# Designs tried in a protein design chat: VH-VL binders against q9umr5. Part 99

Target 1, 268 residues: q9umr5
Amino acid sequence: SYKPVIVVHGLFDSSYSFRHLLEYINETHPGTVVTVLDLFDGRESLRPLWEQVQGFREAVVPIMAKAPQGVHLICYSQGGLVCRALLSVMDDHNVDSFISLSSPQMGQYGDTDYLKWLFPTSMRSNLYRICYSPWGQEFSICNYWHDPHHDDLYLNASSFLALINGERDHPNATVWRKNFLRVGHLVLIGGPDDGVITPWQSSFFGFYDANETVLEMEEQLVYLRDSFGLKTLLARGAIVRCPMAGISHTAWHSNRTLYETCIEPWLS

## First folded at step 24 (VH-VL)

Design yk17
Fold by OpenDDE, fold request of step 25:
Structure yk17 (fold): chain C 268 residues (1-268), chain A 123 residues (1-123), chain B 112 residues (1-112)
Amino acid sequence: as target 1 above (268 residues)
Amino acid sequence: QVQLVQSGAEVKKPGSSVKVSCKASGGTFSDYAISWVRQAPGQGLEYLGEIIPKFHTRNYNKKFKGRVTITADKSTSTAYMELSSLRSEDTAVYYCARTKYDILEGFSDFDYWGQGTMVTVSS
Amino acid sequence: DVVMTQSPLSLPVTLGQPASISCRSSQSLVWSHGNTWLNWFQQRPGQSPRRLIYKVSNRDSGVPDRFSGSGSGTDFTLKISRVEAEDVGVYYCMQGTHEPFTFGQGTKLEIK
């Protein structure tokens, strides 16, 4: 009766992180087939995001094929970008709800614990030297590094985010937009107390300008140009924004209130 | 100076669970990942899983089909490995090991090991 | 899972003579960024494993220079230029490129 749910994890994560989410779904939507994709777990989540997209595509295709009425995607953190790209490259996906759970959809630019952990000797102000090199772009975390102070480097060197955003011209931009627009609903979840997604508005396609002033989705060039379909989705009422305060990054997938408020309504 | 000190030997019955601890000292616990590796008597090494205590992210060897649970307590710099539904084949020395993740310098896989914990499963 | 195949499994060596252990992976261990997560461990009798080599050819601190690692892709080698009595033990290669991490069968080095 309920559409299958596919879950995609975040950086250094695995299916274990979603044990509570599974419990919540089973409780509130009994009989729902939930598949947490155990691909690119652990350190393999550092592999280039396009590689991950390909792998996840292979995994979701058979699931979608068995669910002609559609599926729901719950994609957490880095997984949200993987899913967005997935929906961009798949011309035959049947995703009803794409739930982006605290994902850096417009990129990341922050001195977070994750950054300090992976780059002990680097700060966000200097990471562009690494991330916008060919070598750096072989790491997932650099694939969505979005330095507002080095926009030219971002636009020219970003091999993932800039492309799925349509910020750099490429031959698949029109098709990717068309594919992404197949989604029924785009549910954007995030909040000011996340502590990792920086700025937290990135989960809602907001981001820094050159002065590190956060601009909303509607002020972004990708929206104004409708480069990958945000403007179109918004116009047809397909974008749902669900901000929630008081939730840390590692709690988005396990908070019951968040689930009931922001996730459950879209699992019908 | 870096040390991983594990809990003492365990004797368990089949079907029960065992929880082994690994206390780290001599470094910053949260800067590293802790992995668990076991070695059956006279056999090789087998990877069980990993936890990043800083973020509580975990990854398991799927071979164990959910029997392994790895946890960490940052306040005590201690990692834990619990193995449930014990079988005789689970008899082994269980090791914890440390890994440093640094994108620039590379990953320092298992640069330090615990002394091992013998777990004997017998009826 | 990536299969790590060591050879030989038993390695009797005369003191002062060189030793060589081969490790072959069923898949390439090279990441797209160029790193190769291949490690060598030594386990002396009754002791925990000790890392000797990381990233194919880098010696850990305190590891004698008689130990060296080499290789690329799927073929790797640990060499001991002059075997000493303290080198007795089992040696393991380990890949950290693909989840789950896997070890070779081990090579038991003994003195003739």
Scores: ipSAE 0.928, ipTM 0.956, lowest interface PAE 0.5, mean pLDDT 97
Fold by OpenDDE, look of step 24:
Formats: structure tokens, sequence, C-alpha cells
Structure yk17 (fold): chain C 268 residues (1-268), chain A 123 residues (1-123), chain B 112 residues (1-112)
């Protein structure tokens, strides 16, 4: 039998967005138990990511317990960060494939539609004033705001991304790394036509330097220092990168070709 | 001026489906979320769900999960609410309303409403 | 779901006299960042609901200053300093802090 699949949605999203994905899984892997977690839907997805991590943890623990052979995670957009954190704090997870579906794994820094929508009077260049305040950090979107021009503020004020990345020292860094490394495969999915994740390479742990030049995963300090295990995972052949062009952000979970190419191979 | 104009009254048989439309004008459709609320005769208000047309994201009241489908057409600035497997208890006036999401200024929940659409379910 | 409890459900008032409506939520409506998503709506006979107050105490444009909202946490109040004939209708509180959004039962304001 196929391992259960757990799906985690993104910002302002819900389980409904994954109806096509469910159909694809059912068709290609009949009998697969797929659970789309219906937590923190809609505006609730703006709650602090650590709060979300706790909620999702409570939901996945029973599922994992009933699946001793392991489970697969499909985590979309903001959900990918939630899942990464989840796997970092859980010392007993049994995740075989962690599929990060167009997630801002290395953070977000862009004047995208989502940003303009939520901050209609703000530019990305001055959002640091908001996001790196105690008030701002109470919003999920600020928890992974990564301003390359204000690195000191990011490192000191980011209450989520900087911690799960091990960019700021904390007492759980070693344990979180150990926990995250329990994953069988890390499948990174994204593409240049996403339109939301900025830069789109963030889905592959690439990101801007201080000059807004995009550097690859292997050039990132978190990789070089192996702060949360990326270097180790790559060395063991556990990281899969699946870039795909021509897919907008809201279509990653509803594209058959993408599913067959980037998702399906890891649902065995 | 902002207006939400809904489709006309509907009379339906039990077990059938109804689809109500809500056309927005006087603002930028994609800047808002559209919610649906219903009110049974002589009763209070009940939230059905929300769509964010710009992102095509939808959130439903779990009470109606599986029966309510909310859609939107950005080209016509129109939102739709479809309710299937109709029952007599679904007889109500159905309203659309908009919400503005602004983290800094705060969310503006249901600042404008449609005129309502009466849906009668009877055998 | 969060239960919104209004009191009274019926509110007969003499013209020119003040009115007060209470709304209590079954759990706190305050987000961790401090915002409280509590709204008040007015529904006149035969009309759609109209928002009067948002975020506990903010009046919408065109709403007379005789309307005021207050409260915190789980207890909220709508006050009308001097009731006018046009104020007849049903008033609803609504929370937008927790999904799904929920309304109070409504308070029917009538003139004695």
Amino acid sequence: as target 1 above (268 residues)
Amino acid sequence: QVQLVQSGAEVKKPGSSVKVSCKASGGTFSDYAISWVRQAPGQGLEYLGEIIPKFHTRNYNKKFKGRVTITADKSTSTAYMELSSLRSEDTAVYYCARTKYDILEGFSDFDYWGQGTMVTVSS
Amino acid sequence: DVVMTQSPLSLPVTLGQPASISCRSSQSLVWSHGNTWLNWFQQRPGQSPRRLIYKVSNRDSGVPDRFSGSGSGTDFTLKISRVEAEDVGVYYCMQGTHEPFTFGQGTKLEIK
C-alpha cells in the first residue's frame, strides 16, 4: 500500500485548493490516504507561524502514529515553511518525502501581488520597519520576510525564519538540525514564472545578497555552515530540485504535468 | 460609489442547485475578498464562505462543506455562490459582501453588501 | 465555532432616549498582535445589513456620532446616545477573528 500523504496549504488558502491534486493522487496511486489539513484557513493563515506549527503538529502526530512505515508531506507556499519547522521541532516524525511546493524556503523579499494586496500602502524597501518590529512578527508573512538590505534587523528580529535556518544562535539549533535530517527526501519545487515567491529561487534556498544578486543554495551561509542540514542532505543525495517554467503561483497544485514530473515520483 | 448587485430571486426544488451572482462596481474587484452570508426568514445571519478573486483562494464555513462553491470572474468583476443539494432549510436571503485586507490599517470586514437574493426551496 | 451572544434580543426604546446592546463572545477576539475584529451591523426593515462599527469602536463613514462601540476581549457594547425613528431595525455583532465568522442573534430595536 501507498504511504499516507499529508497536505499543508499556504497563505489565505484552504483544503479546497488541492482538489485537483487529490484527483491526481487518487488516479495514479489508488488507495492512498490523503489528508489535507484544514487548519489556519483564510485569514487565520496570518497568525504567527510558530502558532501554526503547533497546531499542525497536533494534527499530524496521530496520522504519523497510524503510519509506522512513514508518510509523505506536500506543503504549498507558506505551508512549506510550516512543514520545515514542523520537521525541525519533531524528534519522532516519520516523513519519507517532504515535498516543498513553491515555498519561500529562504524567505520573501518582493513587491508581489500578495504584498501589495496585504500592504497596499507599503513598498518592500520599507517593510522592514513593520516586519522587524514585535508587532510585525505577529503576522506570518513577516515571519519569513528576508530583507537583504537590513540583514542585522532580520537576524535579530526574525522570530521564525532566522531561527529555523540556524542563522541566529539558539539552544535548539543542534536538535532541530538532527530532527530535520530524519527526512528521507527533500523535494524542492518552484519556477521562474511563479510571480509570487521572490526571488523564485527562494523555493530552492537561493536568495538575494546585499546587491540583490541571486545566489544559489550552495552559496548560502546556511548551506556552507550546514546550520540546519542542507549540506548534509545534499551529500546523501536526499535533495531533489524540480524547477518548472510556465506555472503561476496559484497553479502549482493543479498542474498535471507538474504533478507527474515533480510530485508523483516521490509518493511511492 | 461602491455597489454589489446580485442576481434575482430563485425558486428551487429540494435536491437541486442554485447559483447566485454578485457583480461589484465602483472599486477594484481584485483588491477585495467577497463573502457570502445568508439569512433565513425572521432569523439571524450565517456566514457561508469567502473567495479572494485575485488569488482564487476560497474558504468555506465547514458547516456547508461539500455543498457550497464560491467562484469569481475577474474579467466581469462578478462572484458566484452555488449551493447544491438544496433543502427547505436553505430557504433564505443570500447576501454577498466585500472585505478589504490591510495589515496596517486593519481588515475592513463586510463594509459593503449586496441587495440580497431570495432563494426559496419548496417541493 | 465562536458563539456570539447578544442582549437584549428585543429593545423597545422611547424616542430621544439612549440604547445599549451587549455582545459577548465565547472566547477572546483579540489577536496576538492586538487587533480585535468585532463589527456591528444595522439592518433596517426590508434592507441589507449595513456596517456601523468596525474593530470595536471605529465608525464607518456616514454613521452618525450618536452611535458608538466599545469593549475588549469578550465583552462589547453598541450604544446609541439618542435613538431616532430611523434607528429601528435589527442590530448584529460579528466577529472576524476566528474562522468561521459568526454573528450574534440580533437585537431588534423598536420605538415604544
Scores: ipSAE 0.893, ipTM 0.940, lowest interface PAE 0.6, mean pLDDT 96
Fold by ESMFold2, last read:
Structure yk17 (fold): chain C 268 residues (1-268), chain A 123 residues (1-123), chain B 112 residues (1-112)
Amino acid sequence: as target 1 above (268 residues)
Amino acid sequence: QVQLVQSGAEVKKPGSSVKVSCKASGGTFSDYAISWVRQAPGQGLEYLGEIIPKFHTRNYNKKFKGRVTITADKSTSTAYMELSSLRSEDTAVYYCARTKYDILEGFSDFDYWGQGTMVTVSS
Amino acid sequence: DVVMTQSPLSLPVTLGQPASISCRSSQSLVWSHGNTWLNWFQQRPGQSPRRLIYKVSNRDSGVPDRFSGSGSGTDFTLKISRVEAEDVGVYYCMQGTHEPFTFGQGTKLEIK
């Protein structure tokens, strides 16, 4: 029998959006219990990510309890950040595969369709004034806004990303790292034609330096200092990188080739 | 001038489906969410769901249990609502309305409405 | 679903007198940092709804200044300082803080 699969959606999404993914799983892994969490749908996906993490935690606890052999997470876009936080805050999680489907794991810094749609009069160069305030941190987008030109503000003001990345000292950092490292595999999925995640390498823990040059995961300070366990996890052979070109941000969960190549092998 | 123009009235039999269109003009179609709301004769308003055409995301009121499908065509600036397995209680005027999601200025819900489309379900 | 309860459901008013419509939600409508997505709509006989007020108290463009909105948390009020003949219709509150969005039952405003 296959381990249960828990699906966590992205910004403005809802559980209803994952029909094709459910079809693929049913075809290749019949009998798999798949739960697409119906929380923080649509507009509610803009609520603070810690609020979302708390709600999703309450939903996954009974699923994990009923599956002592473990579960898999498939987490799309913003949902991948929710899932990574779950892995950090849950002492008792039993996640085998964490499948991060085009998620801004190192943050977002781009004049993208989402930015212009939600902040029509702002630019990436000035959004730090809004996002790095207590008011801005009450919106999920600002919880992972990562301005490489205002590192001191990011490190001080980020309520979410700087904490789960271990970039700011906090009393739970050691426990969160230990919890994160309980995962069996971290499967990173994304690609250059995504069009929303900026830089797209954020889906692979890459990000801009101060000159907006993309540094890969192994060049990041959070990796080098092993602040939340990436270096340990890579050395363990537990990180799988599955890039795929030609897929736009809205198509990751509805592309059969992507599913068969990057997702299906990890749904034991 | 912002305007939402809906398709004409429909008479349907129980068990069939209906598809209502909503054509937007006087703005950039992809900058807005399009929502659907219905009103049974002499009754109040009921939200059905919304679509964000730019991101191809949909969110439905669970009350309709998979009977409602909302779609959009960016090339014609038109949103559609389809309701399947019709029954007499689905007799209503169906409206489209739009929302602007602006975090700094605040969400602007249903600032413009279509003229409404009467759907009558009878034997 | 968040239940929106309006009172009164029927509101006969003498021309030139004030009118007040109450809307109560079953949950707090506060989003974050003071944002509350509570709206008021007017529906004249035979017409589509028209938005009057958004974000509790912001009057939409072209809406007369005799309309005002107030309230917080779970309790909200639409006031008309001097009712005019053109104000006849049904008034709805709507919340957009929680999915799904929900409307009050409506308040029918009539001239005595």
Scores: ipSAE 0.779, ipTM 0.882, lowest interface PAE 1.1, mean pLDDT 92

Design yk2
Fold by ESMFold2, fold request of step 25:
Structure yk2 (fold): chain C 268 residues (1-268), chain A 123 residues (1-123), chain B 112 residues (1-112)
Amino acid sequence: as target 1 above (268 residues)
Amino acid sequence: QVQLVQSGAEVKKPGSSVKVSCKASGGTFSDYAISWVRQAPGQGLEYLGEIIPMWHTRNYNKKFKGRVTITADKSTSTAYMELSSLRSEDTAVYYCARTKYDILEGFSDFDYWGQGTMVTVSS
Amino acid sequence: DVVMTQSPLSLPVTLGQPASISCRSSQSLVWSHGNTWLNWFQQRPGQSPRRLIYKVSNRDSGVPDRFSGSGSGTDFTLKISRVEAEDVGVYYCMQGTHEPFTFGQGTKLEIK
């Protein structure tokens, strides 16, 4: 009856983090097969994102094969970047709703308590020296670090985000765009009180210009060039934006009102 | 001065539960992950899991079949480990230890340990 | 789970002589391209473990320079260039590259 749901966790998460989300789905969509992928848990969530994409790809293949009518993805925080990469690299995905739950889709440039937890002696203005180095690119956070003041370094050094955004030329860009465009809906969720994703509009494909002024999705070069299909999806009516204030980064998957408003309608 | 101070020794019957505390002082509690490790008498060390208070995340060694619950109280700078459905083989010293996830300097695993809490499970 | 195998499990040593402890992992401990999260701990009788070495070869502060670590991939060694009476205890290697973190069985160092 209901399409299976695949859940991909964020940084330092494990499958346990989503127990409330599982309960909400069971209450509103009884009988739905929900799989919270138990990969790259805890410390392993810091592994390079391409390594994570490969592992998650192997895990989702049999689930999608058993569900010819399609599946839904609910992907939290950095998990939303993993999922977007899956949509690009899998020529055989059958994802209907991709639900991006407060994910840094255009990257991260935040000097928050969470950043200081991993970089206690650094400030965001200096992190480009670490993240845009071979050392830094061994860690997932640096794979989507996006310093608006060092775009040349970002474009040259980003092993992940610049590629999946189509911001750096690569031979698979056309195929990845084609694959991404097979998604039924792109559901973007986030809000101003998140406290981690910086700018929070990154969850909606917004991001800073060089003056740290937030440009909305429709003002981004990746949208205007339709580098990976955002403009096409919007024209198709396939992009859903569901902002919600008052939710901190660690509470998105455990807030019932958010679930009912932003997630539940898309779990056909 | 950094310290991890654990609750006192416990004697428990099989089938019951135990909750061990680990109070951090001399540092900022939220800056670290807190892990739990046990050591049966005359045996080696075994990792149980960790909590990261800043991220509100928990990760458990699946070997314990969900019998372990790790929590934290930021207001008291205290982590807790609860082990349920106790068996005689759970007799061990239980340690807390901390980890710093400094990406620039590298991960600093278990640089400080609590004094240990003896848990004895006997009939 | 990654299995960490130490050798020897019992190590009687004459005071002032060198000691060497081997630790082998069931799979590579390389994080991605260069980082290896292999640690060594010392547990003196009646005490909590104390970290000696992190990242294969980095000596913790306050650890005497007679302790050194080496190795790569799956094979690692802790050496004590000159055993002293205070070195009596059990030594553990631990890997932090893969979840769950795992320890070797321990090597009991004794003065013969």
Scores: ipSAE 0.821, ipTM 0.898, lowest interface PAE 1.0, mean pLDDT 92
Fold by OpenDDE, look of step 24:
Structure yk2 (fold): chain C 268 residues (1-268), chain A 123 residues (1-123), chain B 112 residues (1-112)
Amino acid sequence: as target 1 above (268 residues)
Amino acid sequence: QVQLVQSGAEVKKPGSSVKVSCKASGGTFSDYAISWVRQAPGQGLEYLGEIIPMWHTRNYNKKFKGRVTITADKSTSTAYMELSSLRSEDTAVYYCARTKYDILEGFSDFDYWGQGTMVTVSS
Amino acid sequence: DVVMTQSPLSLPVTLGQPASISCRSSQSLVWSHGNTWLNWFQQRPGQSPRRLIYKVSNRDSGVPDRFSGSGSGTDFTLKISRVEAEDVGVYYCMQGTHEPFTFGQGTKLEIK
């Protein structure tokens, strides 16, 4: 039988967005038990990510316990960060494939309609004043705001991304790395036509330097230092990168070609 | 002047479906979320769900167990609410309302409402 | 789901006299960042609901200053300093802090 699949949604999302994905899985892997976690739906997805991690942990623990052979995670957008954190704090998870579906794994520094929708009166260049305040860090979107021009503020004020990345020293860094490395495969999915994840390479742990030049995963300090295990995972062949063009952010979970190419191979 | 104009009254048989429309004007459709609320005769207000056209995301009141489908057409600035497997208890006036999301200023919940659409479910 | 409990459900008032409506939530409506998503709506006979108050105490544009909202945590109040004939209708509190959003039962304000 196929391993159970757990799905975690993104910002403002709910289980409804994954109706096509469920259809694809059912068609190609009949009998697969798929659980889309309806937690922190809608505006509740704006709650602090650590709060979300705790909630999702409570939901996945029973599922994992009933699946001793392992489970697969499909985590979309903001959900990908939740899942990465989840796997970092859980010392007993049994995740075979962690599929990060267009997630801002290395953070967000967008200046798109996405940002304007959330912050109608703000520019990305000024958002650090908000997001790196104690008040701002109570919002999920600020928990992974990564301003390349204010690295000091990011490192000191980011209560989530900087910690799970091991960019700021903390007492759990070693344990979290150990836990995360329990994953069988890390499948990174994203693409240049996403339109929301900025830069889109963030889905592959690429990100801006101080000059807003996009550097790849292997050039990142978190990789070079192996702060949470990316270098180790890559070395053992556990990282899969699946870029795809022509897909907007809101369509990653509803594209058949994307599913067949980037998701399906890892659901066995 | 912001307006939400809904489609006309509907009379439906039990087991059928109804689809109500809500056309927004006087603002940028994609800047807002559209919610649906219903009110049975002589009763209070009940939240059905919400759509954010910009993100194509939807959130439903789980009480309805998948009977509610909310959609939006950005090209026409129109939101839709479809309720399936109708029963007599679904007889109500259905309202659309808009919400603006702003992290700094807060959420502007239901600042404008449609005129309502009466849906009667009768055998 | 969060239960919103209004009191009273019926509110007969003499013209020119003050009115007060209570709304209690079954759990706190405060987010960790401090915001509270509590709204008050007025529904006149035969009309759609109209928002009067948002975020506990903010009046919408065009809402007379005789209307005021207050409260915190789980206890909220709508007050009308001097009831006028046009204030007849049903008033609802609504929480937007927890999904799904929920309304109070409504308070029917009538003139004695």
Scores: ipSAE 0.914, ipTM 0.949, lowest interface PAE 0.6, mean pLDDT 96
Fold by ESMFold2, fold request of step 25:
Structure yk2 (fold): chain C 268 residues (1-268), chain A 123 residues (1-123), chain B 112 residues (1-112)
Amino acid sequence: as target 1 above (268 residues)
Amino acid sequence: QVQLVQSGAEVKKPGSSVKVSCKASGGTFSDYAISWVRQAPGQGLEYLGEIIPMWHTRNYNKKFKGRVTITADKSTSTAYMELSSLRSEDTAVYYCARTKYDILEGFSDFDYWGQGTMVTVSS
Amino acid sequence: DVVMTQSPLSLPVTLGQPASISCRSSQSLVWSHGNTWLNWFQQRPGQSPRRLIYKVSNRDSGVPDRFSGSGSGTDFTLKISRVEAEDVGVYYCMQGTHEPFTFGQGTKLEIK
């Protein structure tokens, strides 16, 4: 029998968005219990990420308790950040595979049509003025906005990403690292044609330096200092990178080839 | 000159389906969310759901037990609402309305409404 | 679902006199620190709803200054300082802070 799968949606999503993914799981792994968490749907996905983490934690606890052999997480886009925070704050999680489906794990710095949809009068070069304020941090997208040209503001103002990355000192850093390292596998999925996550390598813990050159995960300070356990996890052979070209941001959960190549093998 | 123009009135039998269209003009269709709201005769307003064409996302009021399907066609700047398994209680005027999700200026809910589409369900 | 309760449901008013409509929510409508998505709509007889007030107190374009909105948390008010004949219709509050969006029952404003 297969472990239960918990799905955490992205920005503006609801359970409807994952209907194709559910069908793929049912067809390839019949009998799998799949729960798409129906929390912070639609507009509520813009609420502060710590508020979302709190609510999702309450929802996953009973599911994990009923599955002592473990569960899998499939977490899409913004949902991957929620899930990574869950893995850090829950000392009793039993997650085997954490599948991060095109999630901005190192943050977002994009002037895409999607950014302009939410910030019509802003550009990536000046959005830091909004996002790195107490007011801006009350919206989820600002919780992971990462301006490589205003690193000092990011490090001091980020209420979420800088903390879960261990980029700013906090009293829970050691405990969060220990909790995160309990995961069996971290499966990173994304690709160059995503069109929203910027740089797309954020889905693989890559990100811009001050010159907007993409540094890979192994070149990131959070990896080199092992701030939340990435270096340890990689050394254990527990990080899987599954890039795929030709998939737009809204299509990751509805592409059968992507599912069969990058997701299915990890749904034991 | 923003306009939301809906399809014409429908008379339907119980158990059938209806599909109402909402064509947007005078703005960029993908910049907005399109919501559907209904009003039974002599009654108040009831939210059905929302589609965000840019994000390919839909969010439905669960009261309708999966009977509502909202879609969009970006090439024609048109949103659609389909209500299946019609009952006499579904007799109402159905409106579309738009929302602008502007984080800095604040969410602008239902700033423009369609003219409404009367759907009558009778046996 | 968040329940929006309006009072009164029927509001006969003499021309030129003030009118006040209350809207209460079953939960706080504060989104996060200073953001409250409370709206007021007017539906004149035979017409589609029209937005009057957004974000509690901001008048929409073309709405006369005799309309004003106020309130916070769970308690909100729409005021008309001097009712005119064209103000007849049904007034609805709506919250957009919580999914699903919900409307009050409506307040029918009539001229005595």
Scores: ipSAE 0.821, ipTM 0.897, lowest interface PAE 0.9, mean pLDDT 93

